# VHH binders against DegV domain-containing protein DR_1986, part 25

Target 1, 281 residues: DegV domain-containing protein DR_1986, of Deinococcus radiodurans (q9rsy3)
Amino acid sequence: MSIAIVTDSTSDLTPEHLAALGVTGVPLYVLFEGQLYQDGVQLSARQLVEGVRAGKAIPSTSQPSPAEFAQAYAQALEHADEVLSLHISGQLSGTVGSARLAAQEFGGRVTVVDTHTVTLGLGLQVLRAAELVRAGQSVPQIVQTLERVYPQADLRFTVDTLDFLRLNGRIGGASALLGGLLNIKPLLVVRGGRVDAGGRVRGQKKALADLAEHVRRYVSQHGGARVAFLATVGGEEDRAAVRAQLSDLHFQDMGDHEIGAVVTVHAGPGAVGVALEPLSA
Key: E = the ipSAE of ESMFold2; O = the ipSAE of OpenDDE; V2 = 0.75 times the mean of E and O plus 0.25 times the DockQ between their complexes.

## First folded at step 8 (VHH; framework vhh_7sr4_2)

Design W6 (from U7 with S56Y; at its last look DockQ between E and O 0.29; V2 from the best seeds 0.00; counts 0 for: grease 27.3 > 24.2, SAP .677 > .668)
Fold by ESMFold2, look of step 8:
Structure W6 (fold): chain B 281 residues (1-281), chain A 123 residues (1-123)
Amino acid sequence: as target 1 above (281 residues)
Amino acid sequence: EVKLVESGGGLVQPGGSLRLSCAASGFTFSSYAMGWYRQTPGKQRDLVADITSGGYTKYGDSVKGRFTISRDNTKNTVYLQMNSLKPEDTAVYYCARGSTYYDILTGYDFDYWGQGTQVTVSS
């Protein structure tokens, strides 16, 4: 049986990358200046950041509709026997709920997964699922593999300010970091499908060193890693600095990635992080 | 239209065996995960075992090694073979259908349930 993979735009894999994999990406929306824009189609993360810095209205986000998922599933099933649909954590977005509702129309041929992660945490799961499809695995086998990998996966990052997470209602357990002193940088993780506290350090340079050291410890503990580096607009130099600190370390390089507009609404500009998975699954 | 009917419960001595059956109708059985849960009075339902459409199984810690879940897609039936029964296994056992929604932390969500069958292990 042939399997099509569907994901959403918060995977932060570019539309070109998804197309090369044969994976369908369903865009979420940014509401900005009174208009809805499809993530990565009608509004880039750079355009969003420029608009926010110009003092324009505060942006928000919205999930795709069940109808949009139903259309994506119907199209995928013209060419495949089953759909595996992988999505941003239900603790962060209603996206997986929309997908679940749409899947009811398809007689058990669409399997919807709440991945309990976001951005390249989700992106790495999508990439692994695509690899397993090419290896001839069934949907239940793929899901079981993702379940085994998840407890060893990690998404770790720092933000310039917690303000975006707080005002947009996605701060989660990171609220324990509120009220920090000047020059104290929050370290954040995604745990249990929500943003959580990963610690505090003094200054950006030390925050970047902590990210790099985390990768180094992970590789040592697991005998290897798949590593993706990520940043929102304005964090690109810092992302490069994290990578540069790891030039002596061998890992499977999953590349540098820009965080898209929807996730940027919640993380803010200048964020930087790493997504990690074990080599074996 | 979805219907799940359990059978095979009863009274047994400690160390005995029972085989539960769940006859399913009203849906494409081979496309869905299936599970068994149990409930004692005043307690929440506990997972006993589940089985994917592809035949992969999971078990609750207290029954691992003693119970076996299986399915027959030609008869639209899921089974629970219960060996080495203990008084603590006394409960109402429910058959359930897994939805096509999977939570990577908690597993299958179950959307339809049978009426249950009583299993009693004498003390």
Scores: ipSAE 0.521, ipTM 0.835, lowest interface PAE 1.6, mean pLDDT 90
Fold by OpenDDE, look of step 8:
Structure W6 (fold): chain B 281 residues (1-281), chain A 123 residues (1-123)
Amino acid sequence: as target 1 above (281 residues)
Amino acid sequence: EVKLVESGGGLVQPGGSLRLSCAASGFTFSSYAMGWYRQTPGKQRDLVADITSGGYTKYGDSVKGRFTISRDNTKNTVYLQMNSLKPEDTAVYYCARGSTYYDILTGYDFDYWGQGTQVTVSS
């Protein structure tokens, strides 16, 4: 009598963390130099960035096949009675579609969820779901809790350039920020399952300050928060700078996280962000 | 054809007990989460309790400790044991089958419902 959780590699939770949670991660793919690589398994974010910086073309990404999800579900159901499968926004990837198709083979034992978020936005939902499973919650109740949390959740980030988002067609509402002046940094948010514009500032310093201030406002507004700090390769120092600005603030620290290869394809190197959730639903 | 048929409702005094049953047919019962909802006229239908295919349960806050949801997969039936009933428990109670897909933006709904059974708690 148990629930198994399945997610995809865009949760950006490490294999070690997933293993500790008993969660199965299904990797998305990066098409790089004409070859498919499993996200985080065959291609790291660092390898990707190094390639791009070396002059290689910006790659594309693709979802796992239904067969891959079916295999994950079949394996999970050897030890669990049902599966809860949480995935990246359907507006950003066909992943949830593949998962849904695969789930049909299991006669209702697999529940697929479009979380309408990405990276540690998804990661935090996975973590919360795992906690609720351990607390003896039912699948319907878990997804209801996630639904309640989602409007209160926030995923904000800044990028060095919008070129990656634009090139791969994930720029969404952030297109409004195109054509900016030199040294303008976009403030981006994942809202409604897509990337949107949250504003823009001049200079990285102000962008990082804005992220920190956003966390402060969130904590104040919600009486606390779960806060995850995010960075793509090249954004580590900036991530630390954001964190340092919040040293006097009390919140549940969900740690520093590296954004994986798939999400890096879209965000580019040097991206920095925060994923926020309330302490309780 | 998916079918859910509730039974066991009726009139009971405060402090009394009722046991609702929902007979399911037309699908692989053991593979689906099941739930009980209740609704009063003019108000939203609220979750009373649900139970997953694996047997995990969850209850509405107002019924915790008093109601128990269970299932018998050999009979394709889900039950709601209601103890220590209160006047505020008066409602039409609906059996529902859990959906297998959720969209965080559009919400979650059970995909099939019974006709409902009236439960009235009154002295």
Scores: ipSAE 0.560, ipTM 0.893, lowest interface PAE 0.5, mean pLDDT 94
ESMFold2 (binder alone), look of step 8: mean pLDDT 81; pTM 0.819

Design W7 (from U7 with K58R; at its last look DockQ between E and O 0.38; V2 from the best seeds 0.00; counts 0 for: pae E 2.3 > 2)
Fold by OpenDDE, look of step 8:
Structure W7 (fold): chain B 281 residues (1-281), chain A 123 residues (1-123)
Amino acid sequence: as target 1 above (281 residues)
Amino acid sequence: EVKLVESGGGLVQPGGSLRLSCAASGFTFSSYAMGWYRQTPGKQRDLVADITSGGSTRYGDSVKGRFTISRDNTKNTVYLQMNSLKPEDTAVYYCARGSTYYDILTGYDFDYWGQGTQVTVSS
C-alpha cells in the first residue's frame, strides 16, 4: 500500500525539504495589514518581522479551509492508496479541524493526526513518518510509532518577550511567567499540545546555556537524540551559540531551522529553541 | 442503521485456530477502517488488530505473527484469523468501525461496535 503524507506550514520544513520527502505542505495564513497571506508562500517570516519592527500591528493567523485540504488529499490519492495527514496541535490552531472535515469526503483513505506539537516538533514527526513510509510501514503502524515517540519528544524555547504569545492567546501556562523583572527570560515548553512554562532565568546568556544543558541531559537520559535547532528571525546568532555549546556532544543533528511566519506571529522575533526526539521508539 | 455482527467464536484447545468474522451493514464498508478488540472482565478493551480502508494493517504486540486481519469489501466483512491460540487469548472479541482521526494523546477513534463474540482457549 502506498502512503502519501500531508502536513501544514507550521512544520517549518522548507519547500525543498518537503519535496525531497515527497510530503505535501498546506499553508496556514497570516492576516497582516488587513490582507491574508499564505505562510511561507506569500509572506516570509523575515517580511513579517520587518513589518512589525517598522511599527505595523502584530498580525493574527488562521487555518487552511477544508476545501484546501480536500484538494491536497485528492491530488495525493491520484498516486497513493492512503493519506496520512499530520498537523499542528488542535489547541493552537483549528487546522486539524479543517483537515478532519475535508477527510470525510474520502472516507477511511485519509487519516488525520493531531500531533499536539508545533514547528519542528511537528517537523520531526513528519520526518519520522516519511522514514517509516519508506520502510514499508502501514498507516496504523506509523501513528502508533508517533504515539510512542511523543511522550519522549521535547520542544523547548525562549523568547525575548511574552507579548506575542499573550496577544494571540497562545501563552497557555506560560502566563505564570508574566510580570517578571527586567531582563528575565522565560524558558518555555510545548507540552500536551500547548505552551507551558519551564522556568525563567536572568539574561539571554543563561537562557541559551539552559537550552544547551537541557539537550545534554536529554541525550544522557535517552542514550542519544535527534536534535533540531530553531530560531525566528533575529535569533540566528543565539541559535548558533546554543549549537556551539554542544560541539562536544554526540547526537543526530537534524540541522538549523528557521521558524516560519505563522509561528513567528506567536513566538516573536529573536526566539530560539530546540526540538528533541529519541533515536528510536 | 450501522450494524456490526461478530461470529466464529467458541472453545478451542491451546495451539488451535479460530476465524472470526464481522458482517457489516448500514454504511459504505469499503470506505472505513475496521478493527478487532478484545476484553476480559474487569479489564480495559485492547486493540487486537485493525485494517484501513486501503488494507494497511496493525497488530497488538501479543498477537503479532499469530493473528491476521483481512477484509472482503465484496462481502462487507472483516476477518480475524487466529492461529496458535493461547489461554491468555481468552476474551470477548469485538468488531469496530474506525474513524479517520488519530489523536497522539488519546489514540484511535472507533465509532461503532459489535456485540462481541466469546473466545475461550482451554485444555
Scores: ipSAE 0.583, ipTM 0.899, lowest interface PAE 0.4, mean pLDDT 93
Fold by ESMFold2, look of step 8:
Structure W7 (fold): chain B 281 residues (1-281), chain A 123 residues (1-123)
Amino acid sequence: as target 1 above (281 residues)
Amino acid sequence: EVKLVESGGGLVQPGGSLRLSCAASGFTFSSYAMGWYRQTPGKQRDLVADITSGGSTRYGDSVKGRFTISRDNTKNTVYLQMNSLKPEDTAVYYCARGSTYYDILTGYDFDYWGQGTQVTVSS
């Protein structure tokens, strides 16, 4: 059976990258200045950050509708026998719920996965799923492989402030980091599908060193890694600085990625992180 | 409209064997994962085994090597062959249909359940 992959825009794989993979990306929305914008289609992360810094309204986000997923599934099933639909954690967004509702109308041909992650944590799962489709694996085999990989996967990042996560209701266990003193930088993880505390350090330089050391420790412990480097707008130099600290380390380089507008609403500008998976599946 | 009907339960001696069947109707059986769960009174339902639409199987640790799940898509039936039965296997056994929703942390969600069939293993 031929398999189409559907994901959402919080995978933070560019539309061009998704198109090259033959993967459909369903955009989430940013509500900004009284209007809804499709993530990565009608509003870029840079446009969002420039608007926020210019003193414009505080943005929020919303999930795609079940109808939008139903349209994506119907279109995918014109060319494929089955759909594998991979999405941002249900603990962070109603997106997977919308996909799940839509899937029920397709006679079992659409499998929806709550990946319990976001951004390149999700993006790496999408990339692995695409590899497995090309290798001829069935949907059940692909899902089992992702299940085996997930306990070894990690998403670790720092933000300039917890305020965006707090104001938008996605702070999760990271609320334990509130009340930090001047120049204390939070370190965050995604654990159990939600944002959680990964620690605190003094200063941005130490935060970036912690990210790099985490990658180094991971590679040592697992005998290798797939590593993606990510940043919101304003974090690009810091992302490069994390990568530069790892120039002596061997890993499968999954590239540099810009975090898209929807995730940026919650993480804020100037965020930097790494997404990790084991080499073996 | 979805119907799952278990059969084949009963009384067996320790070390004995039993085969459960679950007849399914009201949906395209070959497209869905199917599973067996069991429940002792006062406890949560416990995974016994499941089988994907493609035939891949998974077993609970306490039954691995003793139980075999299988499916016949032409008869819309899922089976549980239970060998080397122990008193701890005494439970109501439920057939379940996997939803097409998968939680990467916890596995398949099961959206329809049969009424159950009693398996009793006595000494």
Scores: ipSAE 0.428, ipTM 0.795, lowest interface PAE 2.3, mean pLDDT 89
ESMFold2 (binder alone), look of step 8: mean pLDDT 81; pTM 0.819

## First folded at step 9 (VHH; framework vhh_7sr4_2)

Design X1 (from W3 with S53Y; at its last look DockQ between E and O 0.95; V2 from the best seeds 0.79)
Fold by ESMFold2, look of step 9:
Structure X1 (fold): chain B 281 residues (1-281), chain A 123 residues (1-123)
Amino acid sequence: as target 1 above (281 residues)
Amino acid sequence: EVKLVESGGGLVQPGGSLRLSCAASGFTFSRYAMGWYRQTPGKQRDLVADITYGGSTKYGDSVKGRFTISRDNTKNTVYLQMNSLKPEDTAVYYCARGSTYYDILTGYDFDYWGQGTQVTVSS
């Protein structure tokens, strides 16, 4: 039985990368100045940031419809026996709910997974799922592997301001970091499928050092790691700085990634982070 | 249209065995995970065991090593073999179908349930 993988645009894997994997990406939407834009299709993260800087409007996002998922599934099932559909946390978006509704009409051939993560936390799961499909695993086997990996997975980042998370309603437990003094940088994690507090430090330099030290501790504690480095527009030099602090460390390098427009609405420009998984488990 | 019918419950002495069956209809059985849950009066339903459509199994802590879940896709039936029964196993046992939705933290969501079959373990 052949398996097609479907994910959503919040995986932050580029359309080119997804195409190389044979994975379908369903775009979410950015609502900006009264107009809806498909993430990564009609609006890039750079275009979003430039538009926000040119105006004072605060963008928002919305999930794909069940009809859009149904179309993606129908198309995938023309060439595959089953679909594995992997999505941003249901605690952060209605996307997995839309996928779940669409899947009901496909007679059990579509399995929808709430991954309880976002951006390259989701992206790493998609990459692992694609590897496992190529290795000939069944959908139940792939899902069980992702389930075993997930408790060891980590997504850690810093943002320039909590304002985007707060105003868009995705601040979660990170609200405990509100009210810090000037130059206090929040450290954020995804816990239980929601954004949560990971700490705070004084200044960007210490925030980047915290991210690098987190990777180093992770590798030591787990005997290795798969590591992805990520940034929103404006965080690219800081992402490189985090990587540079790890030049002496051995890990499976999952690459540098730009966070897409939908996630940028919530994280803001200038964000930097790391996504981590164990090598195997 | 989806129908799950449990059978095989009854009264058993401690240390005895029972085999539960769940006949399924109204859906493509071989494409769905199946599970057994149990409920004592005044308590929530607890997972006893589930089985993927690929045959992989999971068990609740209190039944590991004593109970075995299995399935026969040609007969659209899921089974629960219960050995070394204890009074604490007394409950209504429910067959359930795993939905097409999987939560990476909590596992299958179960969307259809049978009427239940009573298992009573007493001397």
Scores: ipSAE 0.668, ipTM 0.867, lowest interface PAE 1.0, mean pLDDT 91
Fold by OpenDDE, look of step 9:
Structure X1 (fold): chain B 281 residues (1-281), chain A 123 residues (1-123)
Amino acid sequence: as target 1 above (281 residues)
Amino acid sequence: EVKLVESGGGLVQPGGSLRLSCAASGFTFSRYAMGWYRQTPGKQRDLVADITYGGSTKYGDSVKGRFTISRDNTKNTVYLQMNSLKPEDTAVYYCARGSTYYDILTGYDFDYWGQGTQVTVSS
């Protein structure tokens, strides 16, 4: 049986990468300046950040409609026997809910998965799924593999301010880091499908060092890793700095990635992080 | 209309065996995971076993090695072979259809249930 993979724009995989994988991305939306924009299609992260820096109001985000997912599924099923639909944490977005509603109309041919992660955490799951599809695995086998990988996966990042997470209600457990001292940088993780506190350090330099050290520990503990380096607009130099600290370490380099507009709404400019998963499930 | 009908329950002595069956109708059986749950009065319904449409199985810790879930797609039926039954296995057993939603932390959700069949293990 042939499988088509569907995901949403919060995977932060580029259109080119998605196309190469044969994966369909359904864009979320950013409400900015009273207009609704499709994530990565009608509004880039850079455009968003430029607007915010210019003093425009911080935007909000919304999920695709069930109808949009239904359309994606219908199109996929024209050439595939079934659909595997992987999506951002239901605790962070209503996206998986919309997908679930749409899936009900396809007689069991569409499987919707809450991946309990975001950005390249989701992206790496999509990549893994695509590899498994190519290897001839069934949807149940694929989700089982993803289920095994998830507890071993890690998404860690730091932000310049918690204001964006707080304002948009995605701060989760990281609220514990509010009210900190001057020059304190939060260390954040996506755990259990929500943003949580991983610690705090004084200064950006130490925060970046912590990210690098985290990668080192992970590689050591797992005997290797797939490592993706992440940044919102404004975090590119910091991302490079993290990577530079790991020049002597061997891992599967999954590349540098830009966090898209929707996730940037919540993480803010200047965010930098890493997405990790084991080499094998 | 989705319909699940359990059968095969009853009274059995400790160490005995039962085989439950669940006849499904109203949907494409071969496309859905199926499961067995059990519940005692006043307690939460617990997963006994489930089986995906690909044949992968999962069991509750208390029944591993004793119970076996299987399915026959030609008959639209899911089975639960229960061996070495214990008094603690006494409960109402429910057949359930897995939804097409998968939670990476908790697994398949279940959206339809049978009426249940009583299993009593007693000397």
Scores: ipSAE 0.804, ipTM 0.929, lowest interface PAE 0.4, mean pLDDT 95
ESMFold2 (binder alone), look of step 9: mean pLDDT 82; pTM 0.815

Design X2 (from W3 with S53R; at its last look DockQ between E and O 0.91; V2 from the best seeds 0.63)
Fold by OpenDDE, look of step 9:
Structure X2 (fold): chain B 281 residues (1-281), chain A 123 residues (1-123)
Amino acid sequence: as target 1 above (281 residues)
Amino acid sequence: EVKLVESGGGLVQPGGSLRLSCAASGFTFSRYAMGWYRQTPGKQRDLVADITRGGSTKYGDSVKGRFTISRDNTKNTVYLQMNSLKPEDTAVYYCARGSTYYDILTGYDFDYWGQGTQVTVSS
């Protein structure tokens, strides 16, 4: 039984990577200056940040329509027996809801999964799923594996300001970090499908060091790890700095990744983070 | 029309056994996860057990080791074998069809339910 994988643009996997994996990405939308743009197709994160810096209003985001998912599923099912559809946390976006509605039209051939994460947290699950499909695993088996992996996975990041998360209503538990002292940098995590506070430190240098130390602890605890390094526009140097602190550590390097426009709307420019998973589950 | 019909409930003494059956119709049975829930008056409906399309099973903590969920796709039926029954197992048991939605934290959502069958464990 053949399986096609569908995900959304918040996985932040590049079109080239998705194509190589045989995965279909459905783009979310950014509403910017009264226009609706497909994430990563019609609007890049860089373009978004440039616009915002130019004094334009902070944009908002929206999920794909059920019809768009239905189309993706229909196309997939022309050559596959089943569809596994992995998506951003339902607490962060209505995307999984749209996917669910669409899936109802296909008589149980489509399984929609709320991964309770975002960006390369989601991306890593997509990668895992793709590997398992290639290994001949069934949809139920894949879902079970993802279920085992998720509790062990970690997404940690820091931002220059909490204003973007606050303004867009995705700040979650990180609201506890508001009103802090000058030069306080928030350490944020995605847990249980929402943004939460992981701590706070004084200064960017310590924040980056904390991210690196977190990776070290994770690798030690799990006997290895898959590690993806993340940054929004403006965070590239900081991402490199985090990586540089880990030059002596052995892990499966999942590469440097740019966070896309939709997630950038919420995280803001200059954000840097890491997505972690165990090597096996 | 999706239809789920439970059977096999009744009165049993503590330590006894029952086997519930749920006959499904109106959909391709083999493409859906199935589950059993139970509910007592005034309380929330709780998951007893579910089974994926591939036959993987999950159980509520209170019934692990005592209950077994299984399915026969040739008969469009899901079963719940209940052994070593306790008074606290007394409830209305509902058969449910898993939706196309899976939550990594909570598991399958369920979108169709049977009418329920009463299970009473009493001396």
Scores: ipSAE 0.440, ipTM 0.781, lowest interface PAE 0.9, mean pLDDT 93
Fold by ESMFold2, look of step 9:
Structure X2 (fold): chain B 281 residues (1-281), chain A 123 residues (1-123)
Amino acid sequence: as target 1 above (281 residues)
Amino acid sequence: EVKLVESGGGLVQPGGSLRLSCAASGFTFSRYAMGWYRQTPGKQRDLVADITRGGSTKYGDSVKGRFTISRDNTKNTVYLQMNSLKPEDTAVYYCARGSTYYDILTGYDFDYWGQGTQVTVSS
């Protein structure tokens, strides 16, 4: 039985990468200057960041409609027997709710997964699902594998400011980091599908060292890792600095990734992070 | 219209056995996970067992080793074989259909339920 994978644009796998995998990406929206833009189609992360830096109104985001998911599912089912649909945490977005509603129209042929993560945390799950489809696994087997992987997966990052997370209501447990001393850099994680506090350090250099040390500890604890490096616009040099600190470490390199416009609305420019999962399922 | 009809309940002595059946209609049975829950008065429904589309099973701690869930996709039926019954197993047993929504932390939720069948284990 053939399986099509659908995800959303918050996976931060580029449209070109998704197309090469045969995966459909349903874009979320950015509301910016009174207009709605499809993530990665109608507004780039760079355009968003430049507008925010120029002092224009702070943007917000919106989920895809059930109709948009229904269209994606109908198209996928013209060429596949069933759909596995993987999405940003329902604790961060209504996207999975829209997908769930749409899936009801398809007689059990569409399985919708709340992955409880975002950006390359979701992206790594999408990549693993694609690998498992190519290996001939069924939807129940793939979901079971993702369930086993998730407790050991990690998404860890730092942001220039908590303001974007706070203003959009996605700050979660990271609100404990508000009111810190000058030059304190927050360390953030995604836990239970929400943003949470991962610690505080003084200065960007120590924040980058913490990210690298986290990867090193993870590899030691798990006997390996799949590692993706990620940044919003403005964090690229820092992302490279994290990677450079790990040049002596062996891991499966899942690449450098730019965080897209929707996620950038919530993380802000200059964010840097790592997404990790165990090497074996 | 989704229909789930339980049968096979009744009164049994401690240590006895019962086999519950749930006849399903109104949907493509082989595409859905199925489960059994039970409820005593004043309490929430507790998971007894579930079974995935592919046949993988999960059991509540209090029934492991005594109960077996199975399915027959050609008959659109899910079964619960209950052995070594105890008075604590007295409850209404509900058949449930797993939804196509999966939460990576908590698993399938269940979107349709039968009317239930009473199982009474004499004290």
Scores: ipSAE 0.631, ipTM 0.853, lowest interface PAE 1.1, mean pLDDT 91
ESMFold2 (binder alone), look of step 9: mean pLDDT 81; pTM 0.819

